# Designs tried in a protein design chat: VH-VL binders against q9h9l3. Part 27

Target 1, 176 residues: q9h9l3
Amino acid sequence: PRKMVAIDCEMVGTGPKGHVSSLARCSIVNYNGDVLYDEYILPPCHIVDYRTRWSGIRKQHMVNATPFKIARGQILKILTGKIVVGHAIHNDFKALQYFHPKSLTRDTSHIPPLNRKADCPENATMSLKHLTKKLLNRDIQVGKSGHSSVEDAQATMELYKLVEVEWEEHLARNPP

## First folded at step 1 (VH-VL)

Design rc4 (framework fv_reozalimab_arm2)
Fold by ESMFold2-Fast, scan of step 1:
Structure rc4 (fold): chain C 176 residues (1-176), chain A 125 residues (1-125), chain B 110 residues (1-110)
Amino acid sequence: as target 1 above (176 residues)
Amino acid sequence: QVQLVQSGAEVKKPGSSVKVSCKASGGTFSSYTISWVRQAPGQGLEWMGGIIPIYGTANYAQKFQGRVTITADKSTSTAYMELSSLRSEDTAVYYCARGEYDILTGYSPDAFDIWGQGTTVTVSS
Amino acid sequence: QSVLTQPPSASGTPGQRVTISCSGSSSNIGSNYVNWYQQLPGTAPKLLIYRNNQRPSGVPDRFSGSKSGTSASLAISGLQSEDEADYYCAAWDDSLSGPVFGGGIKLTVL
């Protein structure tokens, strides 16, 4: 099989009233949950809103953060040619301004069998926190200090592994 | 009706650079990607790279990495492809082509529904 | 050499059915949509079929596409003289992270 990784990104608010989401951290883990990449990333635009409650990003993290263009190059070298797992992964790809093939993309927010296992409507978009609690009996994104993209990427990979065999068979029969 | 209108033919010497433009007429780039595809005389189609104009983000075919630069100017709805260190093998017709960009899934732009008329670039002597 | 394999030429007479083949691998046709382009002499390519079997507005229904495993086919029924053109298949290639094209086939209407 082709190598598989999971990704999770944290975004901060830039642009007018902080309404634009800009990449500020990216974590990538391998199939076993080992960290392949985890860096704070400096957006090219002025940060208006750190969104710390959700992102976990603070001013101190930006001091030695990797500039966006350099970080993007590093991240894309890891993702290229691999199956990439994420939750609501379109947000991560938008933040990376990146093309990834649909055939190599797995979005745990849009896998009907995964929702079914969680006793949720198959076509609903469930949060990573909810699916992880129901299916892995783990509490993630706890507290007031923001989310850990490493923790989220690890949880996302573990969720995918619960339906991997079934979903890969489905995709082989019904390519996206 | 959106059209892609390219700049005129170029004759270049080996070792020089060429910059071809592609302007969206009758519309904008905002929901689409622009790719560059070339065709050498009597040969097939070869993808060089593409850009998502709203983000200014480009992706390049490995063969052209380091020699090609694709940019876009959103204010004029114009994409550019610059190819450096020209050699005779770069003699070709260069096309820009519009692809669907799925902003929600970030998937590959590979169904090119609108093509520019082509720009002939000749590299000689 | 092109990444996707097509025969170099084909011919037919008006009214016949012609099938154009395209062969790839698991990293391209086997995993992704196939698109087909028609290039009339001296013109830019035109999208003829997208997502394996979909027709853009204005493409006659005598053009159809199909895909099976790592191969794809373009069928042209009721062949007409204006169908004389080069035909290219194309698909995203996962290993190359970009679209790849077939070598093209020259279709002659006799």
Scores: ipSAE 0.023, ipTM 0.636, lowest interface PAE 7.3, mean pLDDT 87

Design rc5 (framework fv_reozalimab_arm2)
Fold by ESMFold2-Fast, scan of step 1:
Structure rc5 (fold): chain C 176 residues (1-176), chain A 122 residues (1-122), chain B 110 residues (1-110)
Amino acid sequence: as target 1 above (176 residues)
Amino acid sequence: QVQLVQSGAEVKKPGSSVKVSCKASGGTFSSYTISWVRQAPGQGLEWMGGIIPIYGTANYAQKFQGRVTITADKSTSTAYMELSSLRSEDTAVYYCARDQEYSGYDYLFDYWGQGTTVTVSS
Amino acid sequence: QSVLTQPPSASGTPGQRVTISCSGSSSNIGSNYVNWYQQLPGTAPKLLIYRNNQRPSGVPDRFSGSKSGTSASLAISGLQSEDEADYYCAAWDDSLSGPVFGGGIKLTVL
């Protein structure tokens, strides 16, 4: 079968009033949850808002961070040709300035059978934290230090595995 | 100036393994992908795999998965390609090639090693 | 077999224009950039054209590349004797998760 990875990115605010989301960390895990990539990434623009409450990113993380252009190249080489799993993954792809083929993209925020298993409306966009608690009985994104993109990527892969067989079958019959 | 220098020619028996080295000088070794591409006599180019030294994570062509292992030693700026269970069909020139760090997913080979001839014979 | 298809040979005379073709599919050339490599006899390949139509420093402007749909072409204007070489196209293949090469074309300058 085709290789599968899960991705989660953290963004900081750049541009006017910090309204632009710029990539500042990326974590990629394989099917078993082993880390393939985890780096802090230095945006090319001035960071206005670290968004630390959610991103977990502080000024100290930028000291040894990989420049955006370099990190982007490395990340895209890992993602290309693979099935990429994420949660609200279009935000990650926007931050990477990248279009991954729709046929190879799996977004756990838009998989109806996954919501159904969690007793949520099929077309609702549920948070990763809620789905992980409901379906895996595990608390993620705990504490006040921001989210761990490694933890989020691992949880996302585990959630997808719950519906993988039925969803891949659905996609084979209904190509995107 | 970037230069890739490979180890010398090898003659191997069927069923054995060969390990070829590629030493990089000039530029930043860790931030570039190093790939291995082979060419059988009178034939075309065939990608075997590549490694991003900073992460130690390698990607392999499907044909070679299970037989090829690509590694990198950042302290000596050297990449290695080991091919096991050698057959006569593995007789080829083996090249290492650098991919620009900002090339994204296109595997742009901007610098090549001089090549290493590996002959597999009984 | 090579994944990308190129004619095995082509020829031209000095001063002429020659075009080298490369055919693929939607999973490679149709979706991704095409790069071209020149290999002189007994030497390693050299990057000639990248990302469909870009030239590295040191490559004369008489070399140009183009891409349309699932096919790509390398054009050599003002052909010279030193252009006699093998030429390879290459592209990332989404289904194979790796770069793929054409079979190569031997260009003879008559």
Scores: ipSAE 0.007, ipTM 0.507, lowest interface PAE 11.7, mean pLDDT 86

Design rc6 (framework fv_reozalimab_arm2)
Fold by ESMFold2-Fast, scan of step 1:
Structure rc6 (fold): chain C 176 residues (1-176), chain A 122 residues (1-122), chain B 110 residues (1-110)
Amino acid sequence: as target 1 above (176 residues)
Amino acid sequence: QVQLVQSGAEVKKPGSSVKVSCKASGGTFSSYTISWVRQAPGQGLEWMGGIIPIYGTANYAQKFQGRVTITADKSTSTAYMELSSLRSEDTAVYYCARLDYGDSYEYYFDYWGQGTTVTVSS
Amino acid sequence: QSVLTQPPSASGTPGQRVTISCSGSSSNIGSNYVNWYQQLPGTAPKLLIYRNNQRPSGVPDRFSGSKSGTSASLAISGLQSEDEADYYCAAWDDSLSGPVFGGGIKLTVL
């Protein structure tokens, strides 16, 4: 439809003391919030810390998870040439080891009009949970069993749609 | 605290390959992108590609696609850049440099190796 | 050929303010942060400025950066003899999916 998708990824800790963030789940939704992709992804390195409280990832999800190399190919096929919306999306692209054009990237953690609507400083980085509650009157990331990347991607798309007309006009007149 | 130490100078014939190493110390080798940037005599800097060692996957500049191979050995904290089908135009100083993706789309090289001179001559 | 355009040379005397320009396009400087690197003769480049105007630890505040549209500049206040070096601007280029550099400028301290 609109050539626009929203993405959210969950990361687990790998490497020394679990300090490296490795992709373990990716969800992609279309403009209407329909799920285009949602898979658990097996990192190529040993998982030291599942970070379950935030990621929602457990050892059971890794048993038949899609290997990183395969998942990356599938995901990039969906993202290439589309406007990609995310929240703090640089973390998602880093986990995917992918460089998406900035002109086609929309980061809801760095859109001044969105913060303005939420009565927050324009250049502050506000959490997805806060913006979603303030602007959509919806609670996400509730409980202690981890976040849902599908829920987060859907919320991110809805947040972007609140400023889409204004922000796209701004970008057209002030190309990044 | 981070230091990148490169292998020594190389003299190669046209049509051959060269492999340069970059050993990292004083930091987290696996979690950072190790990139390769070259500089021909009296010329500017040119990015060739990079690798994140923990994943073993590399990304290459389009100009070098098919000629450059970047690899990493996590056990020795060493990244390698191999350039094949060498031409006289490949005569340059080759630098390894650490690239963190950062936040807010900050892509910059915070630490650099000392450089390796590669001369292509017959 | 470099992707970003810098003048090939500049000069100044100790104590002066020198400004080094860098010009790009919408796919690089216009869309992304600008970094600056200093290269002393016979040495590797060193990060001088990142995120348009931020200094790493150890870089004196007399070095400053700025960006406007598709152009950026590096200003050196209170020029010192130790500042004689080549200076490179750099930015991510969306169309090339990688970092690009300016041609470099040779700064001579007279």
Scores: ipSAE 0.006, ipTM 0.523, lowest interface PAE 12.5, mean pLDDT 86

Design rc7 (framework fv_reozalimab_arm2)
Fold by ESMFold2-Fast, scan of step 1:
Structure rc7 (fold): chain C 176 residues (1-176), chain A 124 residues (1-124), chain B 110 residues (1-110)
Amino acid sequence: as target 1 above (176 residues)
Amino acid sequence: QVQLVQSGAEVKKPGSSVKVSCKASGGTFSSYTISWVRQAPGQGLEWMGGIIPIYGTANYAQKFQGRVTITADKSTSTAYMELSSLRSEDTAVYYCARSTDYYGSGEYDWFDPWGQGTTVTVSS
Amino acid sequence: QSVLTQPPSASGTPGQRVTISCSGSSSNIGSNYVNWYQQLPGTAPKLLIYRNNQRPSGVPDRFSGSKSGTSASLAISGLQSEDEADYYCAAWDDSLSGPVFGGGIKLTVL
């Protein structure tokens, strides 16, 4: 019986043309939606593009942000050995420079039963906003000031809980 | 630096299908969305769809639903676009392009780099 | 028809400033970043401006972008003969769940 958490990260653009996604905020919630971690994180490289429309990150958030190396250690301590739920979670793990076991990873952007419940093609990648509206009748990521990673992590956990029993049984029969 | 290299020109008959390839080199393949954009002679750019290679999941523009299939082979860093039931108005240059997809939403940011293009001519 | 509206053509003389418009709606330009692509004859499009006003490495500083409400503009200062090309604006469209392009504008340097 492993514990389960949900994660959502906000990334800013670093490197040439801002193509590199660097961690700038991370929120982690437990099964009940309680916040376990929520910090602004200072990338080790110069920020070329704050991506504020999606990330909600602005220069003021970086002034006293936790340095990447320190934040990474804190985050990995929370994630290690747990089932980690996320939406398009590969992007979060890449930004964390972290390899989480596939057997303990749950990606709500790639769970066919979840898409089926939302009347979406099982093989399509649906946005968190769309799935949350369809299945939870809740609007998230509202406005133009960027997303709340806490709100996104909470929505992600609630979406997973809708298919948890079915999907855990599937994974037990079809280990990744 | 990522480069995209596409397969060569094709001449096809109406009613047939065409499959164009796009091989990525010099960077990470699985971490980006590979999109397909076409351009008919003298016309503008039209997005057909894209794929997130790590998941194998594709999204398609409504106009091409049911006729286009986009796939990816992570082992060869190659994306494919297959268009079926070809008509003369499908004559176009077909481009693959790398796009960023934050949060796996299918919400593409910008296209860079672009492949060199593949000319597909549909004629009798 | 294209989802984003651009004039079909524009012209200028060397050294002048040219502005290229792009009009959309709240579901695309109004809510999302605008990118611009330059297409020289016989070549693939090339990223010219990303996220409203950012220039990639290798793009001259005389190119600039801006966005206001549901419209965007590309400005080319000190127009040069090599700028003769087609220019496309693009943005994600929330209602269509995909990127959309302007119809493109043919810029002629006289």
Scores: ipSAE 0.006, ipTM 0.582, lowest interface PAE 9.5, mean pLDDT 87

Design rc8 (framework fv_reozalimab_arm2)
Fold by ESMFold2-Fast, scan of step 1:
Structure rc8 (fold): chain C 176 residues (1-176), chain A 122 residues (1-122), chain B 110 residues (1-110)
Amino acid sequence: as target 1 above (176 residues)
Amino acid sequence: QVQLVQSGAEVKKPGSSVKVSCKASGGTFSSYTISWVRQAPGQGLEWMGGIIPIYGTANYAQKFQGRVTITADKSTSTAYMELSSLRSEDTAVYYCAREYTDEGSYYPLDYWGQGTTVTVSS
Amino acid sequence: QSVLTQPPSASGTPGQRVTISCSGSSSNIGSNYVNWYQQLPGTAPKLLIYRNNQRPSGVPDRFSGSKSGTSASLAISGLQSEDEADYYCAAWDDSLSGPVFGGGIKLTVL
């Protein structure tokens, strides 16, 4: 049995017109929801758009932020060899410029049994906020101050735990 | 020193598949990304995909998704690239190459195989 | 066509300084490191420059790289006959989740 963690990343806009998504915060929690990593991350490129209403990131957070290259190394050491849970996790891996094995990846935006429990179409991509409200009776990503990546990672792990037994059995029969 | 040695030239019929091997020696195989890059006669370099052998994870260029499969066998330190549904346009030299890893470097390919010529003809 | 744009050819005389351009977008050069490869006739490519301006061991210091905005340049000072080769720029592309190459430039030493 492999260890399991959940991850959520926040991105800011860099490059011309802030069109490029660059990693600016990462939170990783263990199976019980304890925080293993939570750092603001300084992109190597000039930040054009903080995207604060979604990212929760402001200029003040960048003052003592960990440079991207150092943060990436730290994060990858935590993820290596573990089952990694996320929501629309391809965006997080893209921001990290990282390949994670499909067999060790669990994406709560693409687990049909989870959508079924939430009374949603099995093949739809539902938001983390919606699934958390329906299945955990909890409101996340509330207000205009942006999202908490810790809160999102914790919610993601709890959502996965609702279908873990069923989904791991499915994956054992149908390896990716 | 790191050395990448590729399998020999192949001649294939349209519609068939080809599987090229790349054996690594000298140095660490498992933790570095191995990429496949092709070059058609008189044309430029085109990235097809890469694999991180320790994880078994492969990433593919959009143009080749569905036709290319990249795998690695850690016990023999060998990476493979299989291209299916071959067309005459797939005639090219196929290279394997290893990513140079230092803190903060991304996809500089520092060691290259000698290349494998694949000819697709009727 | 290639994702990164390079002129198809360039020429120079021995001792001259030659500059090779490479143009991209915010998703590639604008956000990521640029690497340069040299391909001598009949051989596999060789890494010439990485991380915009760093040289691997064995690459002479007359080769240098630079990056500004969405463009990059390779400069070759004191051009020599053995520099006659194809040169490719490359960078990671955020939108494609993979490295992309320029079309390559054939450098002729006259």
Scores: ipSAE 0.005, ipTM 0.469, lowest interface PAE 15.6, mean pLDDT 85

Design rd (framework fv_reozalimab_arm2)
Fold by ESMFold2-Fast, scan of step 1:
Structure rd (fold): chain C 176 residues (1-176), chain A 123 residues (1-123), chain B 110 residues (1-110)
Amino acid sequence: as target 1 above (176 residues)
Amino acid sequence: QVQLVQSGAEVKKPGSSVKVSCKASGYTFSSYAISWVRQAPGQGLEWMGGISPYFGTANYAQKFQGRVTITADKSTSTAYMELSSLRSEDTAVYYCARGKYSSGYYYDAFDIWGQGTTVTVSS
Amino acid sequence: QSVLTQPPSASGTPGQRVTISCSGSSSNIGNNYVNWYQQLPGTAPKLLIYSDNQRPSGVPDRFSGSKSGTSASLAISGLQSEDEADYYCASWDDSLSGWVFGGGIKLTVL
């Protein structure tokens, strides 16, 4: 069996009017939910919008944050050769400026059996918060002080475990 | 070998509390929920509540809300169920069980069961 | 009263096919998976069927599950003396936010 990790990133707004999403925190957990990586990351561009309500990022987090290029290298060393689980994971990979092999990528926002278990339309994109509440009876992303990327990565791994056997079997018959 | 091993039989007085343990082995403790199900003599099965050891979150059946506390210690792979304000009606065999599959809002089957702990409440 | 309804007893002879019913509502069986447990005298329950009709490793294919609407059934083909036990259905109940069990059925092999 291949090693498997789950990832969740927090992004802040950079560029014109803060419309560009730049990596500002990344959390990676192993299959058991143990933290392998959790760092605040300093974008190479000026932060226009901290998006604190969602990201949980504040100015003080940037003071000793790991520069993007260094953080990216650390993160990619952890992800390389592993099955990587995430929710709407394309956004995380975009922020990392990274292409992970499709055959080793699992996106819990695009797994029809997972939506089916949550009584949601199979092809709808459901939020991590909704799926976690429906299937794990766990409230995440609570309050207005921002999300915990550790909590989100842990929830994402647990959601994937609910469909792991069924979905891996599907992927073996229908390679991406 | 996947197994759940429970603590031994208890005899309690009305009004007291009992705390039953359930030690897991042979699997990754945090990956599966643990539920507690009781069975009074000659009666059926009754779910009391469950916990996700990974999140530390517990859910309780309405009947037991306020009297039952379910906890988990990841360092020892042990789940606990404490029932307070014991009455004679609480005399039962108490089982812990591993929740493996998800359905609706939690998990949909108990695939591994502990051997049961007899709790007798008498004057 | 149990939320899921099962007959209190059933009987069969060796080799016979026996069907055990379980009746619920839209808040439980109608919207959620059904699982089935066997309890031999003096022992803990054992999972026989999960997700309506799936069999765990080690459970003989003589045991099968089915579901239609708000009702579920456990079928035991080729009944054996070792099958004499109590059988319980179970499902999640959305209204109660909890697990519910049938009252159990005592199966006697005559």
Scores: ipSAE 0.000, ipTM 0.458, lowest interface PAE 17.3, mean pLDDT 86

Design rd1 (framework fv_reozalimab_arm2)
Fold by ESMFold2-Fast, scan of step 1:
Structure rd1 (fold): chain C 176 residues (1-176), chain A 123 residues (1-123), chain B 110 residues (1-110)
Amino acid sequence: as target 1 above (176 residues)
Amino acid sequence: QVQLVQSGAEVKKPGSSVKVSCKASGYTFSSYAISWVRQAPGQGLEWMGGISPYFGTANYAQKFQGRVTITADKSTSTAYMELSSLRSEDTAVYYCARDYSKYGSGSYEFDYWGQGTTVTVSS
Amino acid sequence: QSVLTQPPSASGTPGQRVTISCSGSSSNIGNNYVNWYQQLPGTAPKLLIYSDNQRPSGVPDRFSGSKSGTSASLAISGLQSEDEADYYCASWDDSLSGWVFGGGIKLTVL
């Protein structure tokens, strides 16, 4: 079987006025949706804005969080050599300060067959919440306490599995 | 049209420091990282480090950690590389290069290079 | 010493095909894209190939790249005298968290 994982990250604001997005949580699930990694991550810079409404991160989560350098090493060991699935995954890779090979990257925000199944324009960028509701009949990212990166990673893997055979065949014919 | 223009040649004494500049034009400066690569006379290319103006973060090759400082000024679209405690072995041509995106899911490569700055360290 | 291994020299005659090798490991070429740079005497390096096998605008189709496992190759067909230059392969190394280069190869057109 192909080694495939799905990832979702949460970011907090660091730097002047909290303008810089820094990694504060990362969740990775396997093909079946089992959690391989889920840690709160302490940025090397002072946190100016927790962005709690969106990230779900609070000061209490940082008390025993894994330092960024250590977390990054752990995460990269899991991602290396695997097909990595994410939604708008460029944001996660930016937060990790990491480049993953394009041939092993799958972004559910840029898969035309997935949008087609959801009755959406094929080239539009649809939110994870919208696609999950349309295709899996499930509400994610509900409530006012921020997103769950585990829930988002699991939904992302399930969405990809709906188009996996078709999309892998397309990529084999049209390599990135 | 993308250009990287570097400061002029320098002659330095051992133990001093040198600061080389790289002025970018023709693109959105903060969207791309800038790396520094040196080449000693008759030798190969050696990466020293790079900076992402977007993240405000610099990364250094282990060999240069503690001696090199790479900075960027977004208001002037200029990157800098400062090397301290100079030795004769630091005599080289120093290049800046645009590192497209080492943080994205897309390509990463040195697509545009500065013309090079010769630094000579001699007594 | 360079992290990626290239032969120090290669030669060919005009019109022939020459192939330049680059060997690495799973932490660099095995997991990451390979780029190739051409350096003409007295000039800055120029991007010749990126993402293993892609050409930038302005690079002739005589230049092509390939990768298999932990090794990469640059092929130059229809060799011309102006191709006489140093050629470097490069990749990202996950263990070093940095760019690594081959030692460079001096290509002589006989």
Scores: ipSAE 0.005, ipTM 0.477, lowest interface PAE 14.1, mean pLDDT 85

Design rd2 (framework fv_reozalimab_arm2)
Fold by ESMFold2-Fast, scan of step 1:
Structure rd2 (fold): chain C 176 residues (1-176), chain A 123 residues (1-123), chain B 110 residues (1-110)
Amino acid sequence: as target 1 above (176 residues)
Amino acid sequence: QVQLVQSGAEVKKPGSSVKVSCKASGYTFSSYAISWVRQAPGQGLEWMGGISPYFGTANYAQKFQGRVTITADKSTSTAYMELSSLRSEDTAVYYCARTPDYYDSSGYKGDYWGQGTTVTVSS
Amino acid sequence: QSVLTQPPSASGTPGQRVTISCSGSSSNIGNNYVNWYQQLPGTAPKLLIYSDNQRPSGVPDRFSGSKSGTSASLAISGLQSEDEADYYCASWDDSLSGWVFGGGIKLTVL
């Protein structure tokens, strides 16, 4: 089928004052929303701030987490050569310390037709939660235990599918 | 004022390794990727891989995986390409080039290339 | 061997328009932007065109790029003697997960 996946990552705080965002979970789904990858990931640096309210990561998740170097290799094997869909995806690539070709990258936070369908300003950056509620009538990132990167990746793929034909035609005429 | 300056020519024996440097100036080093491309005498251009100095991560062409290592030192704005297990077929001019990095696409106005480094592999 | 196909040579006279082709597939040119490079003898390649049809600062407007389906073209109008060089196309290839180049074309100005 399609050479397309969606990704969402959760980050924890490392480095001075916990200001560095380090990868601590990654979820990847295929075009139909089936999970291809979902692992907790152990950063190479000491975790200063788990950011649990947003990340959902707790110290217990780190006990059997996949070391960063190994997880990164597994993730890159899935992403390489595929169209990768994400929301504010540059943050995910930064956490992965990975360069992905722009021609194969789709960022649902910067697709003007998607914002237009949601009655939002075309060039504004809207949250995944807002777009998902407006366009799919679905509540994500609910509760106090942190976000589900699987749920976020699935929502991101479904949002992209709403504009896929229009946006792929735009990109074919105006390559990135 | 964008300039990429590469290290000088190398003559190496089969089975050895070579490490070529590429010193960048005239732009913010971390805003662009550095790609490495080679050209054997009388032949075409062949991409070997690239690195994002911002992320510190490299991506390699399948043909060179396991033999090539690309690194970057942000403190000196210098990228490196190391090729191991050299054979006579590795005799070529090796170029570094400033290419788009995912982190910043807004400033991309075209590539800049280094002058090239001749590597000769001879017994 | 080159993944993108270019003719090995072309020629023209001063003032003529010449067109250089580059043929690929759906996994490269069909889905990704095309760059064009000029290489003068003994020098490093210089970018002429990026993003299918954009010119870098300093490249004369007599150089233009176009793309249709899985093929791209570089057009040089008002051909000049200093245009005698090798020309390469390049694109990302989804199936190989890397950049690919055309085999290059030698342009002779007669």
Scores: ipSAE 0.000, ipTM 0.459, lowest interface PAE 13.1, mean pLDDT 85

